# Designs tried in a protein design chat: VH-VL binders against Large ribosomal subunit protein eL31 (rpl31e). Part 42

Target 1, 104 residues: Large ribosomal subunit protein eL31 (rpl31e), of Aeropyrum pernix (q9yd25)
Amino acid sequence: MPSEGTWVYVVNLRRVYWGRRTRRAIRAVRMVREFVRRHTKADEVVIDNELNNYIWSRSREKPPARVKIIVSIREEEPEEGGERIRKAVVRLAGRKLRPGRYKG
Short names: E, the ipSAE of ESMFold2; O, the ipSAE of OpenDDE; V2, 0.75 times the mean of E and O plus 0.25 times the DockQ between their complexes.

## First folded at step 21 (VH-VL; framework fv_ciduvectamig_arm2)

Design z6 (from y2 with heavy chain S33N; at its last look DockQ between E and O 0.65; V2 from the best seeds 0.00; counts 0 for: pae O 2.7 > 2)
Fold by OpenDDE, look of step 21:
Structure z6 (fold): chain C 104 residues (1-104), chain A 124 residues (1-124), chain B 110 residues (1-110)
Amino acid sequence: as target 1 above (104 residues)
Amino acid sequence: QVQLQQSGPRLVRPSQTLSLTCAISGDSVSSDNAAWSWIRQSPSRGLEWLGRTYYREKWYNDYAVSVKSRITVNPDTSRNQFTLQLNSVTPEDTALYYCARQDYDSFGWYFDYWGQGTLVTVSS
Amino acid sequence: QSALTQPASVSGSPGQSITISCTGTSSDVGGWDYVTWYQQHPDKAPKVLLYYVSNKPSGVSSRFSGSKSGNTASLTISGLQAEDQADYHCSSYTYSSTWVFGGGTKLTVL
């Protein structure tokens, strides 16, 4: 499991086309969220607005078949003094970025 | 090499529309790995991001909440430029306006190229 | 619109090290590590010094470094030189695909 840090992934979204046309984009976003959740074990996954827009760019029926994403993982302590929460923020990656851990 | 060249009027009357143009060279306004922004600077408010336009299979715009109701950022693919329109201006909109590029092939999403800046004064 | 907080001014002598802080709320630092620092000389546009807290673009001096603790990012300039006299701005990306800036810090080299 990845620790805190930043990773680049390519998510295959082609499976969304096997379902109802009117919900493909929604399912694509969900697929990205679940992908990140599974790979990072994040308690909370935040989809960036730009990434969301890209998924919906053509229509709700025609999401992209693949998407390259940047995932930032951080563990935060709640202000209330509760347990640490692992949060993942997901953004749209540039075309030249390579999958894997970003070392900075 | 990317270059941004700004143009437009430097004096605007209150309630009128502020209009600026940013001409792009060395890159495309419709690049899918870039975004094109307007940023202004004043002594009282510092640097303030206003909005951007970018192409991702279709055109998108993001605007700052502070100007969202008055701002329009439009691309012009034929001239490879993008524009700023700010309606119903007040003296508070007096500032040095910059156009800028963001490159999405890096992890920073920072503004890597800037125009020369245009001082726009709102005065009667 | 949320804003980042910077000291209005800092000063130092040549050869010294100075630090400029940039503080925001958890909501203001949308993405945590996506903090950018800009240097701006008089009558010039801002220039990127650091991105992603501590990364340097090509051509940026090794004298500039960055760090982050909690909701505070810091820019450190070591071996202060006269040419470092400028305004410094921090910026952060938000989850709503917007950007916020600090108020800027004027650095004077004594």
Scores: ipSAE 0.344, ipTM 0.838, lowest interface PAE 2.7, mean pLDDT 89
Fold by ESMFold2, look of step 21:
Structure z6 (fold): chain C 104 residues (1-104), chain A 124 residues (1-124), chain B 110 residues (1-110)
Amino acid sequence: as target 1 above (104 residues)
Amino acid sequence: QVQLQQSGPRLVRPSQTLSLTCAISGDSVSSDNAAWSWIRQSPSRGLEWLGRTYYREKWYNDYAVSVKSRITVNPDTSRNQFTLQLNSVTPEDTALYYCARQDYDSFGWYFDYWGQGTLVTVSS
Amino acid sequence: QSALTQPASVSGSPGQSITISCTGTSSDVGGWDYVTWYQQHPDKAPKVLLYYVSNKPSGVSSRFSGSKSGNTASLTISGLQAEDQADYHCSSYTYSSTWVFGGGTKLTVL
């Protein structure tokens, strides 16, 4: 992935169903965050509210089996100063957007 | 071709509820690839996004912090429209009100269709 | 006051270039890349000029360009023409899952 840019991914969430039912939606959001960290090397991941709402939309016990996301990647200096960090901001993608690179 | 047609009163007294309707043609208010917003404009504050409604397996809203305690945006799937209710209005709520659409299959994520605008005056 | 800061007015002569700034915070302009510019003529709804900082929808002139540095986005209009006289608004998505707008800039073509 480039240092800045935009990517569309499909994230498989099925493994969430292997654990406790009452925490499946919470774990699904964690899976998305970890997927993004792994694939983009981001230090920090920001999840948009609409993506979060979609994951919980049926119930905490029935997250979707997969979710399409748009990830925008940038490098920033922290507000206090210091080393630049790689940040990913993530929103829900429309169903007709194809996975792959879109910007950057 | 998507069209948004607004309706509602143009004069509202302070402390009353401002209520506007946006009728949709060429798309569905329940489309899970769109979101439906209200945006207002005044000389002193410019454009101001107020809130939206959208359907993702069920209905959700997001509201601007400045109006969150007073605003409701509701869909009406049977009439293919959505409404704005803003409670307890003051003269500072005087503005030109727009409804607008975002299409989520668009990478750009901007407001692509706007209603014609409704000037609402709040005065004693 | 508006959440994003724009100059109240800008003027230029035909053929010149002008730039309109839009300054926000690390939670909006600096935090997301969904920065959008709208052009608005009198008695009309806003029309998108640029999205995602610098991208153009179909039909928008190459004379319009955009950029962002830190918490400030910029709209540049090259080869200024009389029909460019309008109000210009910036917007940004926020970490609160909301949209915010600038106060608007009135462009006068002299």
Scores: ipSAE 0.601, ipTM 0.875, lowest interface PAE 1.6, mean pLDDT 88
ESMFold2 (binder alone), look of step 21: mean pLDDT 90; pTM 0.921

Design z7 (from y2 with light chain S96T; at its last look DockQ between E and O 0.53; V2 from the best seeds 0.00; counts 0 for: loop humanness VL .300 < .304, pae O 4.2 > 2)
Fold by ESMFold2, look of step 21:
Structure z7 (fold): chain C 104 residues (1-104), chain A 124 residues (1-124), chain B 110 residues (1-110)
Amino acid sequence: as target 1 above (104 residues)
Amino acid sequence: QVQLQQSGPRLVRPSQTLSLTCAISGDSVSSDSAAWSWIRQSPSRGLEWLGRTYYREKWYNDYAVSVKSRITVNPDTSRNQFTLQLNSVTPEDTALYYCARQDYDSFGWYFDYWGQGTLVTVSS
Amino acid sequence: QSALTQPASVSGSPGQSITISCTGTSSDVGGWDYVTWYQQHPDKAPKVLLYYVSNKPSGVSSRFSGSKSGNTASLTISGLQAEDQADYHCSSYTYTSTWVFGGGTKLTVL
């Protein structure tokens, strides 16, 4: 996985419908975070409020079955010292934006 | 090829409501690939993003903290436009007001189309 | 005042390079790479020069370049020309899904 860059992914959230209805949106946000961590090796994942709002758009029990995201990866030297941190910031992507690598 | 055409009064008295309209051609206000913003410009504060409306399965708004208690941005799907309503204006609201679009299909997330601007003066 | 700090003015002679800074916080410029620079000529709406810190839309001169370090983004204009005389604005996305702008920089070509 390249050190820094920008990628677009489609995340399948269908599995949250296999669990309890009242936790589906919470689990969907968690699935996005886990997906990003797995695919980018990020140490920290920041989910944009707009993406979070979209996942909750209908109710906590009816998250979208799929979501398209833009993930920006950067490596930072912590100000306090220590190892470099791989940080991912994630926002909602438009429907026509193609999955794939965009920068880096 | 998207065009934004603004309309609305240029003089508003203090304590009244400033209302502006932005008509859209070449795109739909309900497009799930766009967001629609109001931005104002004054000599003392430069450009200032005020708020937006956008549609993703339902309508959402985001507003700047500085105006959040007084602002409303509404879509009008039937007329393919969106409006700014800023309540309880003071002379500090005097500015050149722009409407602008952002395209979700560009990962750059910048304001790619702007209206022509409307200079609004708030005075008695 | 403005949420992002830019110098009020900068000047340079034709052919020289100049740099305009844009300083924010860890929740905007430092937290996101959605930093955009706009050029604005008198009586015109702003026009994008750079987005995502350093990317150029089609038609933007190679003389414009951008970078970011920590909470500060920079626009560099090399080979300064008379047509570059304009206002320059930076903007950044924030962690609360809002946009903030700098106060603007007036570039004077001497």
Scores: ipSAE 0.483, ipTM 0.829, lowest interface PAE 2.6, mean pLDDT 87
Fold by OpenDDE, look of step 21:
Structure z7 (fold): chain C 104 residues (1-104), chain A 124 residues (1-124), chain B 110 residues (1-110)
Amino acid sequence: as target 1 above (104 residues)
Amino acid sequence: QVQLQQSGPRLVRPSQTLSLTCAISGDSVSSDSAAWSWIRQSPSRGLEWLGRTYYREKWYNDYAVSVKSRITVNPDTSRNQFTLQLNSVTPEDTALYYCARQDYDSFGWYFDYWGQGTLVTVSS
Amino acid sequence: QSALTQPASVSGSPGQSITISCTGTSSDVGGWDYVTWYQQHPDKAPKVLLYYVSNKPSGVSSRFSGSKSGNTASLTISGLQAEDQADYHCSSYTYTSTWVFGGGTKLTVL
């Protein structure tokens, strides 16, 4: 993956339904976070509130089975200096967006 | 074709509530691919996003920190419109108010359609 | 809420190329690539010129282009025309589901 860029993914969240009902939404968010970390190698992953709200939209027990996300990746230098940090911001993607790298 | 038509009073007294309505045509206030925002503009503060409402299996709201304690954005599905309520107004709330749509299918989440604007003056 | 920084005004002659900058801190530009530019003529609502730094909606002139370096986004208008005289606003969508705007730039065509 490039050091910076935007990517669209579809994340299957159905596996969260195999666990405790009261924690399904939390696990779904975690699943998205881990998915992004694995695919982008980001040191920090930020979940947008809209995406979070969408995951919790029905209840904590009924997260969506699938979610399309848009991930923006940037490498930033800390203000105090030091090593570059790879950061990914994850948002809810529009329905018409296709999975893959977004050229724009 | 999406159109936004604003309505509401243009004069509000200090400490009262500013109320505006934005009527939607060509789209639904409950669209799962859109969000509906209020933005105001003044010479001193420029453009300022105030808040939005959107439907994702249930209704959600996001508000700017600067007005969060005083603002309410409500949808009206029966009339296909959404409203702005801003409580305890002061002269600092004098501005040109816009309603606007964010289309998530267009990528970028920018404001693609705007109302005509409503100048609201807060004065005793 | 933080605002992006724009020059208050810029000017140019017809046919020239001008650039308007939009600078934010890392925290202010929460989306990094989610920079949008709006054109606003007097007594009109803002109109989208560019989104996602450099993408153009349908109907936008090829004279408008955008770029980004670090925390500064730039709008370039080539072949300046009289109708380009307007206010230009940059905006960014944050990861907290909020929007921030710059202070706006008044472009005068001499």
Scores: ipSAE 0.051, ipTM 0.756, lowest interface PAE 4.2, mean pLDDT 88
ESMFold2 (binder alone), look of step 21: mean pLDDT 90; pTM 0.919

